# Designs tried in a protein design chat: VHH binders against Formamidopyrimidine-DNA glycosylase (mutM). Part 6

Target 1, 288 residues: Formamidopyrimidine-DNA glycosylase (mutM), of Thermomicrobium roseum (b9l1z5)
Amino acid sequence: PELPEVETIRRTLAPVLIGALVIGALRGEHPEDILLDPWPVFARRVRRHRIVALERRGKYLAARFEDGDRLVIHLGMTGELRLSHPATAPGKHCHLALVLRSLRPLPPSLVDQRQRFLLRYLDIRRFGRIALLDQAGWETFTARLGPEPLDPTLDPRALWSRLRERRTAIKAALLDQALLAGIGNIYADEALFQARLHPARRCQTLSLDEVERLLVALRTVLSAAIENAGTTIRDYRDGQGRAGSFQSRLQVYGKPAGTPCPRCGTGLARIRIAGRSSVFCPRCQPLH

## First folded at step 1 (VHH)

Design d05 (framework vhh_8emy_2)
Fold by ESMFold2-Fast, scan of step 1:
Structure d05 (fold): chain B 288 residues (1-288), chain A 124 residues (1-124)
Amino acid sequence: as target 1 above (288 residues)
Amino acid sequence: QVQLQESGGGLVQPGSSLRLSCAASGFTFSSYDMHWVRQAPGKGPEWVSSISTSGSTTNYATSVKGRFSISRDNPSKTLYLQMNSLRPEDSAVYYCARAPEDYFWDSTGYYEYRGQGTQVTVSS
């Protein structure tokens, strides 16, 4: 999942998780592949008084506890979070679950007589990571991430100044989480198409006007994806287990070479940038 | 003073059936979800099956689904596991467990109270 998918998970889980007490953890198949702490340490430490906020930074979801500690989750490529009744079997590829108690009534399909429910973590490829960070650790961690592309105070001139120092292709720069947090392959391709910028344009050759256009395109595409509950190609589901719908609105991402451009009819082209496949219109997105 | 006592294990040939029983005392049996967990030699504990307080919801590990059936008798305070079509890979010590009231940390994660276990050996 990229920024819109993680934001959708945050929004769908927040009404259930905010105010809930973490009362324990259940071991699944391979928690040691996901957790930074050993299982006994994690199981003891995750028991906290109450979740007070559910936050996102880039592609990271964070549950903030009353004491300022955070449970930080990266879903990798195939990670999924599911709410379930405590009697529910772990299921295949479930590596751990948190046991939570709601302080307010939730549907009986989700909770037992003591208002207890599970938040299960599933991950077929096990590229996700989960860590418990204190306030200082969270601040150190987030300082390494670039600004949020949806932050209205993000200055295009400051971004342009940083890009002028880079010789790399603009698409490679957009994938760098230290430059901007939360952009991956889907939304990099879509935003560059919207901005009419060739993915191989060297960052240092972009004008201020082009960077301003790119930032507007990023905000437009990311906001539209959030409004459509994210993109489901195969693995992404929201916190309620539902697929997103933005995949029907994708303009270029994942399209075969030669597919007519939805804007001008020219055959779309595919190239590799930073080891990743990139799809673009050679007419709408000129290298010049 | 929670007590769980498993019985019904033994040495059987592949394809055989066994029924395990767990007698519970020291708590209100009808108020707790109950579970079966097994541990094979050299392996960690594996969850096998769960049953809700009323018996209306049952869950099974994929490796045993369709072969094992969990049930309970609240008046007699007894939990059962019917094991059919047994395979050598089912050989393990089987434990009856209840979910802890607060899910506080333990070495098995989900399970706080386990009995002494009953040995099941499937060999040809």
Scores: ipSAE 0.000, ipTM 0.205, lowest interface PAE 12.4, mean pLDDT 85

Design d06 (framework vhh_8emy_2)
Fold by ESMFold2-Fast, scan of step 1:
Structure d06 (fold): chain B 288 residues (1-288), chain A 124 residues (1-124)
Amino acid sequence: as target 1 above (288 residues)
Amino acid sequence: QVQLQESGGGLVQPGSSLRLSCAASGFTFDEYAMHWVRQAPGKGPEWVSSISWNSGDINYATSVKGRFSISRDNPSKTLYLQMNSLRPEDSAVYYCAKAGSIYEDYSSEYFDSRGQGTQVTVSS
């Protein structure tokens, strides 16, 4: 998941998780591949914490506890968070679950008679990571992340100044979480198309106007993706059990080479940048 | 429930070509990345290739790059693997597998078989 998917999970989980008390943890298949701490340490430390906020920094979801500790989750490529009634079967690829108690009434489909429910972590690839950080650890961790692209106080001139110091391709820079937090392969391609910028443009050659267009494009694309990702926490499924609708709005990402550009009809091109496939319009996004 | 049915395997001589198919049902095929995984006799599963939900991101294991080509046809809910210049080392049961997420580029050895598989034997 990228920023819009993690933000959708945050928004969907917040009404259920905020105010809930973590009363335990259940071991699944391979928690050692996901957790930074050994299982017994994690299970002990996570207990007796009340969730007071759900936060996101870039691609990371964080449940903040009343003592300032955070449960920080990175979903990797295939990580999923699912709310479940305690009576549900564990399921395949579930590596751990938190046992929570709601302090307010929740639907009987989710909670047992004592208001208990599960938050399950599933991950077929096991690229996700989960850590318990104290306040100092959280501050140290977030200091390594760049600003949020959706932060209205983010100044295009400040971003432009940072880009002037880089000789890398702009797409590679956008994938660097230290520059801007939360952008991955999908939204880098879409934002560059929207901004009319070639993905291989060297960062230092971008004008302030081009950086301003890029930031506007990023905000537009990311906001639209959030609006179309749905309100469920299962694979960003809507109320019908389907994935969010943003895939139907993609302009260039994932399109085969030669597909007509939706803006000008020129065949889309594909190149590899930073080990990732990049799709762009060679007419709308010229290199020079 | 997720159903994946592989076909197209067989006994062929070195240098030959085969095209494998995987018919998918029980889920919204065009929302998920798909993978080909193989398992040779007496060995663990080896990831072969991955394709994103819209065919925009395609990855191959080093051992097959340049010889194999993965593709999908979302309208027919079918995944394909075109295998050219087959070698004895390619002999294995080939499985298609569904990713757990609808987003991201995928390339990894961490997959579970989803169907019965299709046997490919390359020998003289």
Scores: ipSAE 0.000, ipTM 0.107, lowest interface PAE 19.7, mean pLDDT 81

Design d07 (framework vhh_8emy_2)
Fold by ESMFold2-Fast, scan of step 1:
Structure d07 (fold): chain B 288 residues (1-288), chain A 123 residues (1-123)
Amino acid sequence: as target 1 above (288 residues)
Amino acid sequence: QVQLQESGGGLVQPGSSLRLSCAASGFTFSDYWMHWVRQAPGKGPEWVSSISSDSSYTNYATSVKGRFSISRDNPSKTLYLQMNSLRPEDSAVYYCAREGLDSYGYDETFDYRGQGTQVTVSS
């Protein structure tokens, strides 16, 4: 999950999680692969916390507790958060669950007689990470991330100045969470197509106008993806277990080489940049 | 240090009412969910009712729903159970319990349980 998917999960989980008390944690298959802390430390630390806000920073979901501590979640490639009735079988690849109590009546399909429900973490590849951070740890962590691409105060000239220091390909730069937070392989390809920029363009060669066009393209694509509840290729689901709809709007991402460009009909090309597959139109997105 | 003290039990006839009280000390009462649990002779403990720390949510066992009302007064650190339309099957020792916040996993235990107050419903 990228920025739009994490934002959709935040929006769909907020009505259920805000106000809920964490009363415990359940050990699953491989919690040690996901958690920063050892299991007994995590289970003890997470208890007695009421969730007062559900926040996003880049690709990270953060549940803020009333004392200022945050439970910070990165879903990796295949991580999923699933609301479950306590009697429901955990399913495969469930590594941990939080046991929560709702202060509000919730449907009996979700909660037991004591208003208890589970937030399960499932992850086939186990690339996700979960950490408990205090306020100082949260501030240190967020300082390492670049600005939010949807922040209207983000200045194209400031972004252009940072890109001028880089010799790397623009797609590689967009994947760097220290430059801009929340962009992954899907939305990098889609934004570069929208901006008419070749993914292998060296950052230092981009003009201010091209960077301004790229930032507009990023905002357009990311906003449209959020409005369509994110992109589901295979594994992504929102907080209610529902698939997103933006995959029907994808123009280049994941398309085979030779697929006609939706804009000009030229066969799409595939190249590898920074170990990642990149799809683009060689006519609409020229290198020269 | 932590103490829970129940009172208000007694011998009553079917159809009668009783109000149980639980005085808490040694912890920040307003931070914890509180519960009533009962144990009848020859049976295991049965959960009766729960109340959230701020009283915004209450829940009841099916057997007592509509007859019992749980409430709390955080300033006085007291938990109550109003029992109406009492039946012989309600006869039990009633315990007030603090939510088990130092336990790991889903199978909750109650951390602290008072000495109990006996309720006998018999003609």
Scores: ipSAE 0.000, ipTM 0.160, lowest interface PAE 15.4, mean pLDDT 84

Design d08 (framework vhh_8emy_2)
Fold by ESMFold2-Fast, scan of step 1:
Structure d08 (fold): chain B 288 residues (1-288), chain A 122 residues (1-122)
Amino acid sequence: as target 1 above (288 residues)
Amino acid sequence: QVQLQESGGGLVQPGSSLRLSCAASGFSFDDYAMHWVRQAPGKGPEWVSSISYSGSDTNYATSVKGRFSISRDNPSKTLYLQMNSLRPEDSAVYYCAADHSYWEGSLDFDYRGQGTQVTVSS
């Protein structure tokens, strides 16, 4: 999950989680694969917290408690959050679950007679990470992330000035969470296609007009993906367990080399940038 | 479906020992912290002791610390409370309880048994 998927999870979980009290935690055999805190410390600390807000910063979901502490979740590539009735078995690849109590009536399919339900974390690849951060830790953590690409105050000229200092490929820069928070491999390829920019263009060679076009393309693609509940290739589901629908609107991401470009019919090319596969149209997105 | 059944209570003299047992069934015992709670006549419930899901972490109320020992046997799904140097003020119905999390001094449990009576009297 990238920004649109995490934002969709936030939106679908918020109505259920805000106001709920964490009363316990369950674990599988290897919570240490995901959890940064030792299990006994985590289980003790997370209990007694009422969730007052569900926030996103880049690709990170954060449940904020009344005291300012946050449960911070990174889903990696295959991480999934699911709401479940307490009678539901943990299931395969469930690494931990929170036991929560709702103060408001929720559907009987989700809650027991004591208004308890589970928030389960599942991750087949175990690339996700979960941590409890106090207010100071949260501020330190978020200071390392770049601005939100959907922030309307983000100035294209300021972004252009930062890019001029970089010799790296533009796609590599977009994957750098210190430059802009929340962009991954899917939306980097899609935004570069929309902006008509070759993924290997060196950042310092981009004009202000090209950076303006890139920021518009990022906002357009990310907003459309959120409106379509994100992209489901294999594993992504929203907080209610539903697949996203943006995958049918993908133009270049994940396409085999030689697939006709949806814009001009030229065979799409595939190259590797920053250890990631990158798909682009060599005619619509020229290097020179 | 979920059952917690306490046993081992009885009438004993001050200074005596008793071992309470709690047989659990109908849930994943290894995933639950286990607790002992007692209630004396005319008083509210009092938390006595807790043990983590693995058995590696234990906690005790100040009134029983050094005299009582909590333990568990996950293969047999059984919780124990070894009670030494019993005092008249230890007289109560003792309940075992299960919770998804380890919690000091909490009475907010997922499951609770029927209880076993302990009377310490001369």
Scores: ipSAE 0.000, ipTM 0.177, lowest interface PAE 15.4, mean pLDDT 84

Design d09 (framework vhh_8emy_2)
Fold by ESMFold2-Fast, scan of step 1:
Structure d09 (fold): chain B 288 residues (1-288), chain A 125 residues (1-125)
Amino acid sequence: as target 1 above (288 residues)
Amino acid sequence: QVQLQESGGGLVQPGSSLRLSCAASGFTFSDHAMHWVRQAPGKGPEWVSSISSSGGYTNYATSVKGRFSISRDNPSKTLYLQMNSLRPEDSAVYYCARVDWESGSYYPDEYFQHRGQGTQVTVSS
């Protein structure tokens, strides 16, 4: 998942998770592939914490506990968080679950007679990561991330100034989480198409007007994706197990070479940048 | 000592129905959620259905939803699985299972901590 998918998961989980007490953790198939801590350490540390907030930084979801510790989750490519009644047997690829108790009555479909429910972590590829960070660890971790692209205080001139120091392709720069947090392959391609910028344009050659156009395009695409509950191609689901709908609005991402451009009819082109496939219109997004 | 004993399996034609039963002993049946799991030859165990301790909540694998119905009778300490519109791919040994969610493990050696000997269901034409 990218920023819109993680934000959608945050929004759908928050009404259920905020105020809940973590009373335990259940070991699944391969928690050691996901967790930073060894299982016994994680299970002891997470217990007896009340969740006071659900936060997002870039592609990371963070549950903040009342003592300031955070459970930080990166879903990788195939990670899913799913709310479940405690009677639900473990499904395939479930690597861990938190056992939570609600302080308020929740639907009987979700909770048992003791108001207990599960937050399950499922991950086919096991590329996700989960860590318990204290306040100092969280501050150190977030200091490595760039600003949020949806932050209204983010100035195009400041972004332009940073890009002028880079010789790399603009798409490679957008994938760099230290430049801007939360952009991945889907929304990089979509935003560059919206901005009419070739993905291989060198960052230092972009004009201020082009950078302003890019930032507007990023905000437009990311906001629209959030409004449509994210993009589901194969694996993404929100916190309640529902697919997003933004995939029907994708203009270029994932399209085969030669597909007519939705804007001008020219055949879309594909090129590899930073080891990733990139799709663009060679007419709408010229290199020169 | 947890003991679970399944019965009710057999050979049936596609489209037929079967009701499986599980007799539980050695624990307070009414305090525990119960589960049905199946295993076809050469395949790993597959979760089929779950029921809460009171019977107030049930859940089903996508492959059986709308065709199977789980229920329980706490006074007789018996779990049931009503299987309708059976398909060849439903052929498997069916196990009654109990999982201790507070034991710190979802997946002991065989996904479930306590299961019976199973009952064979064969659906063929």
Scores: ipSAE 0.006, ipTM 0.300, lowest interface PAE 10.6, mean pLDDT 86

Design d10 (framework vhh_8emy_2)
Fold by ESMFold2-Fast, scan of step 1:
Structure d10 (fold): chain B 288 residues (1-288), chain A 124 residues (1-124)
Amino acid sequence: as target 1 above (288 residues)
Amino acid sequence: QVQLQESGGGLVQPGSSLRLSCAASGFTFDSYAMHWVRQAPGKGPEWVSSIDWSGGSTNYATSVKGRFSISRDNPSKTLYLQMNSLRPEDSAVYYCAKEYPLGSTDYYEGMDVRGQGTQVTVSS
């Protein structure tokens, strides 16, 4: 999951999780592969905390507790958060679950007679990570992340100034979470196509107008992806278990070389940047 | 520009040992955790092991725990994976990866990872 997928998960989980009390945690198959805290420490610290907010920073979901501690979740490639009734059998690849009590009315399909439900973490490839951070830990962690691309106060001139300091390809820069938080391979390719920028353009050679165009393209693509509940190629699901719809709107990402450009009909090209496949139109996105 | 060069793979028999190396450049190596990730033919990537910036804390996937040992030499900017008691299911291309924040890998999306990796084949 990239920013739009994590934001969709945040939005779909918020009505259920905000105000809920964590009353326990259940150990799954391999919690040590995902959880940064030792299990006994995690289970003790997470209990008896009310969730007051669900936040996102880049690709990270954070449940903020009343005491200021945060449960921070990175889903990696195949991580999934799933709401379930306590009587539902644990699925394969479930590494941990929180036992929560709702103070609000929730559907009887989700809650037992004591208003209890589960939030399960599933991850087949185990690239996800979960940690309990106190306020100081959260501040240290978020200081490593760049600004939100959807922040309306983000000035294209400030972004342009930072890009002029870099010799790397623009796509490599967009994947750097210290530059902008939340952009991955899907939305980097899509935004560069929309901005008419070659993915291998060196950052320092971009004009202010090109950077402004790129920021507009990023905001347009990311917002459209959120409105379509994210992109599901195989594995991504929202907090209610539903697939996203943005995959039908993808212009270049994942397309084979030679596929006609949806804008001009020229065969799309494929190159490798920062160890990742990049798909672009050589006519619409010229290098020179 | 972050560059990672893996080496040390080869063809070995079950029960054998191999030591993989990863030479890093283009970033402050001793400021980041590092990971080993593997990818078998036709399959997606699987996280194998991680080590923190100092080398003082290590983690392993359950499938390799007790058999593999991750280490690093910060002065030479090199990451290692000592693989003992190799099994046919360990056959894969092995890649090293720089940490994303919160101890995750900088590998995402599709089948692509940094560098060419190093091939490990365990066959009788």
Scores: ipSAE 0.086, ipTM 0.571, lowest interface PAE 5.8, mean pLDDT 86

Design e02 (framework vhh_rezetamig_d1)
Fold by ESMFold2-Fast, scan of step 1:
Structure e02 (fold): chain B 288 residues (1-288), chain A 125 residues (1-125)
Amino acid sequence: as target 1 above (288 residues)
Amino acid sequence: QLQLQESGPGLVKPSETLSLTCTVSGGSISSGDYYWGWIRQPPGKGLEWIGHIYDSGSTYYNPSLENRVTISVDTSKNQFSLKLSSVTAADTAVYYCARLESYDFWSGPDYFDYRGQGTLVTVSS
């Protein structure tokens, strides 16, 4: 899950989670794989007052409690959050579930007679992380993240100045969460294609006009992905368990080498950058 | 010719909800692939985006304002509206409604923005 997927999960979970009380937690076999705190500490601390907001910062989802504490969730590559009736079998690869109580009536398919329901965390690879942070911890944590790419106060000149200081490939820079928060492999490839920029272009060599095109492309691609409820290749689902539809609009990401470019018909190329597969059009995205 | 016009109160008390409406003339909200949104400029600062709505009805809001902002559209009146709750003195600004072209991957984009003339909103007791 990248920024659009996490934003979609936030939007779809918010109507159910906001106003709910966390009354307990259920563990899987190895909660230490995903939790930063030991299980007994986490289980005791998570029994809090009501959830008052559901927020996103980059690829992180945060549920804010009445007292200002936040439950911060990173889904990694294969993590999923599901709302479930308490009678639901835990399911394969469920590592943690929160037990919540709604103060307002919810459908009987979701809640028991005491208005209790589960928020389950499932993850085949166990690459996600969950932490309970106070306000100071949240501020310290988010200070390490770059600005939101959809933040309109982020101007192209400021981004260009920061890129001038980097000798690395532009795709590697886009994957760096300290530069911009929320961009992963899918939307880096798609945005570079839209911007007509080769993924191996060194950051220092980008002109201001090229950085302007890149920022516009990032905002356009990310906004369109949110409009289409994110991208489902295999594992992503929104908070209601529904697949996204942006995968049908992907131009280059995941395409085999030699696939005709949708813009010019030239065979797409594949290279590795920062340990990731990168797909691009060598005609539309020239190195020079 | 397309015109956008803001309307709403010039003075709002702290803790109340600011409500603004944008009336679109010379074009239809429902007939194009455009974003319709709100931008503001506090005194002495640059433009700050508030949020936008797609023709499909999907909304995206500035994360710093998200918990206080609702943008809605009324296609029958050719209007769209902003509600900003729990206002403070920091919300004092000139508010603009705007049209932004939606990027279509299949057609390639061109960007243009049309803005209203702006309306000053002062948050004061």
Scores: ipSAE 0.000, ipTM 0.093, lowest interface PAE 23.3, mean pLDDT 81

Design e03 (framework vhh_rezetamig_d1)
Fold by ESMFold2-Fast, scan of step 1:
Structure e03 (fold): chain B 288 residues (1-288), chain A 123 residues (1-123)
Amino acid sequence: as target 1 above (288 residues)
Amino acid sequence: QLQLQESGPGLVKPSETLSLTCTVSGDSISSSEYYWGWIRQPPGKGLEWIGHISYSGSTYYNPSLENRVTISVDTSKNQFSLKLSSVTAADTAVYYCARHEDYGGDSWAFDIRGQGTLVTVSS
């Protein structure tokens, strides 16, 4: 998941999770591949915390507890969070679940007679990570992340100044979470297409106008993706288990080479940048 | 080397179900972290993604086709299959099976495809 998917998960989980008390945790298939702490430490630490807020920073979801501690979740490529009734069998690829109790009545399909429900973590590739951080740990962690691309105070000239210091391809820079938080392979390709910028353009060669155009394109694409509940290509689901719908609006991402460009009809091209497949229109997004 | 091969009928009657199978050689579906899927190209039109499946059975379908499409995997035969119900003349196309890349975040871009098989929907 990228920024729009994590934001959608945050929005769909918030009405159920805010105010709930963590009663315990259930071990699944491979929690040691996901958790920063050993299972017994995690299970003990997470208990008896009330969730007061759900936050997002880049691609990270954070449940903030009343004492200021945060449960920080990165979904990796294939991570999924799902609400379920405690009687429901965990199914395949479930690595852990939180047992929560709601203070308010929730639907009987979700909760048992004691208002208990599960938040399950599923992850086929096991590239996700979950950590419990105190306030100081959260501040140290977030200091490594760049600004939010949707922050209206983000100055294009400040971004341009950072990019001028880089010789790397612009797509590689967009994937760097220290530059801007939350952009991954889907929205990097889509924003570069919208901005009419070749993914291999060296950052230092971009003009201020091109950087302004890129920031506008990022905001447009990310906002549209959030409005459409994110992109489901393979394994993304929102907090209620529903697929996103932005995949029907993708212009270039994941398209085979030779697919007609939706803007000009030229065959789309594919190249690899920083080990990732990149799709672009060689006419709309010229290198020179 | 890895090779994908489509098999199935070249002619299907309107309202019937189209069934295609892809046989994978040179790699095991169950040991792969890739996704396996179907794309098609109607005459005179571009490529259209139909859907894909993981080795564990997780499926993702094109929303425009979701009500008619089922993709399944048989790891014991190293095959995956497409069923497309209630076909019409608009479903006439060359159908390709493909392996979808999983590197680079959520990339589903394919790196290998079969030769393609023409399916005509006609009485």
Scores: ipSAE 0.000, ipTM 0.128, lowest interface PAE 15.1, mean pLDDT 83

Design e04 (framework vhh_rezetamig_d1)
Fold by ESMFold2-Fast, scan of step 1:
Structure e04 (fold): chain B 288 residues (1-288), chain A 124 residues (1-124)
Amino acid sequence: as target 1 above (288 residues)
Amino acid sequence: QLQLQESGPGLVKPSETLSLTCTVSGGSISSEDYYWGWIRQPPGKGLEWIGHIYYSGDTYYNPSLENRVTISVDTSKNQFSLKLSSVTAADTAVYYCARQGYTSEWYSEDFDPRGQGTLVTVSS
């Protein structure tokens, strides 16, 4: 999941999770591949925490507890969070579940007679990570992340100034979470297409006008993706298990070389940048 | 050059099993650097990942399809295959086989190289 998918998960889980008390944890198939702490340490530390907020920083979801501790979740490519009734069969690829008790009444389809429900973590490839961080650990962790691209106070001139110091391709820079938090391969390709910028343009060669155009494109694409509940190509589901619909609006990402550009009809090109596939229109996104 | 080619019936009746084979040429399927997978595109919709396999036989499936999907690999023939059981009209799609690389941040949505695709229609 990228920023829009994590934001959609945050929005769909918040009404259920905020105010809930974590009363325990259930061990699944391979929690040791996901957790930064050993299972007994995690299970002991996570219990008796009440969730007061659900936050996002870039691609990271964080449940903030009353004492300032945070449960920080990175879903990798195939991680999924599902709410379920405690009687629900665990299923394959579930690596852990939190047992929560609601402070307020929730639907009987979700909770037992004691208002208990599960938040299950599923991950086919086990590339996700989950950690419990105290306030100082959270501040140290998030200091490594760049600003949010959807922050309305983010100044294009400040971004342009930072890009002028970089000799790398603009797509490689967009994938760098220290530059901007939350952009991955899908939305980098889509935003660059919308901005009419070649993915291999060297950052230092971008004009201020081009950076302004890129930031507008990023905000447009990311906001549209959030409005469409994210992109489901395979594994992504929101907090209620529902697929997103932005995949039908993708213009270049994932398309084969030679596919007609939706804007001009020229065959789309495919190259690798920073070890990743990049799809673009060679006419709409020229390398000047 | 590495080439992937899908083969199998283009017409399947509802409730039957869809069976496709991918033949890999120009490179070995017994690679530690790659997974080998199946994706599909229903008419008017985006790409949907079905699953992938490592040459050791380890499989990973889309949870929405996992009760109906089996992917297998035959390293001696340099092939891998897909079986999708109990098909319905919703399974009508262009099916692609693809190689999936590993990167520091895993982008499994990058399916290049892939085969040309084969249209499978589910109709009575």
Scores: ipSAE 0.000, ipTM 0.117, lowest interface PAE 16.0, mean pLDDT 83

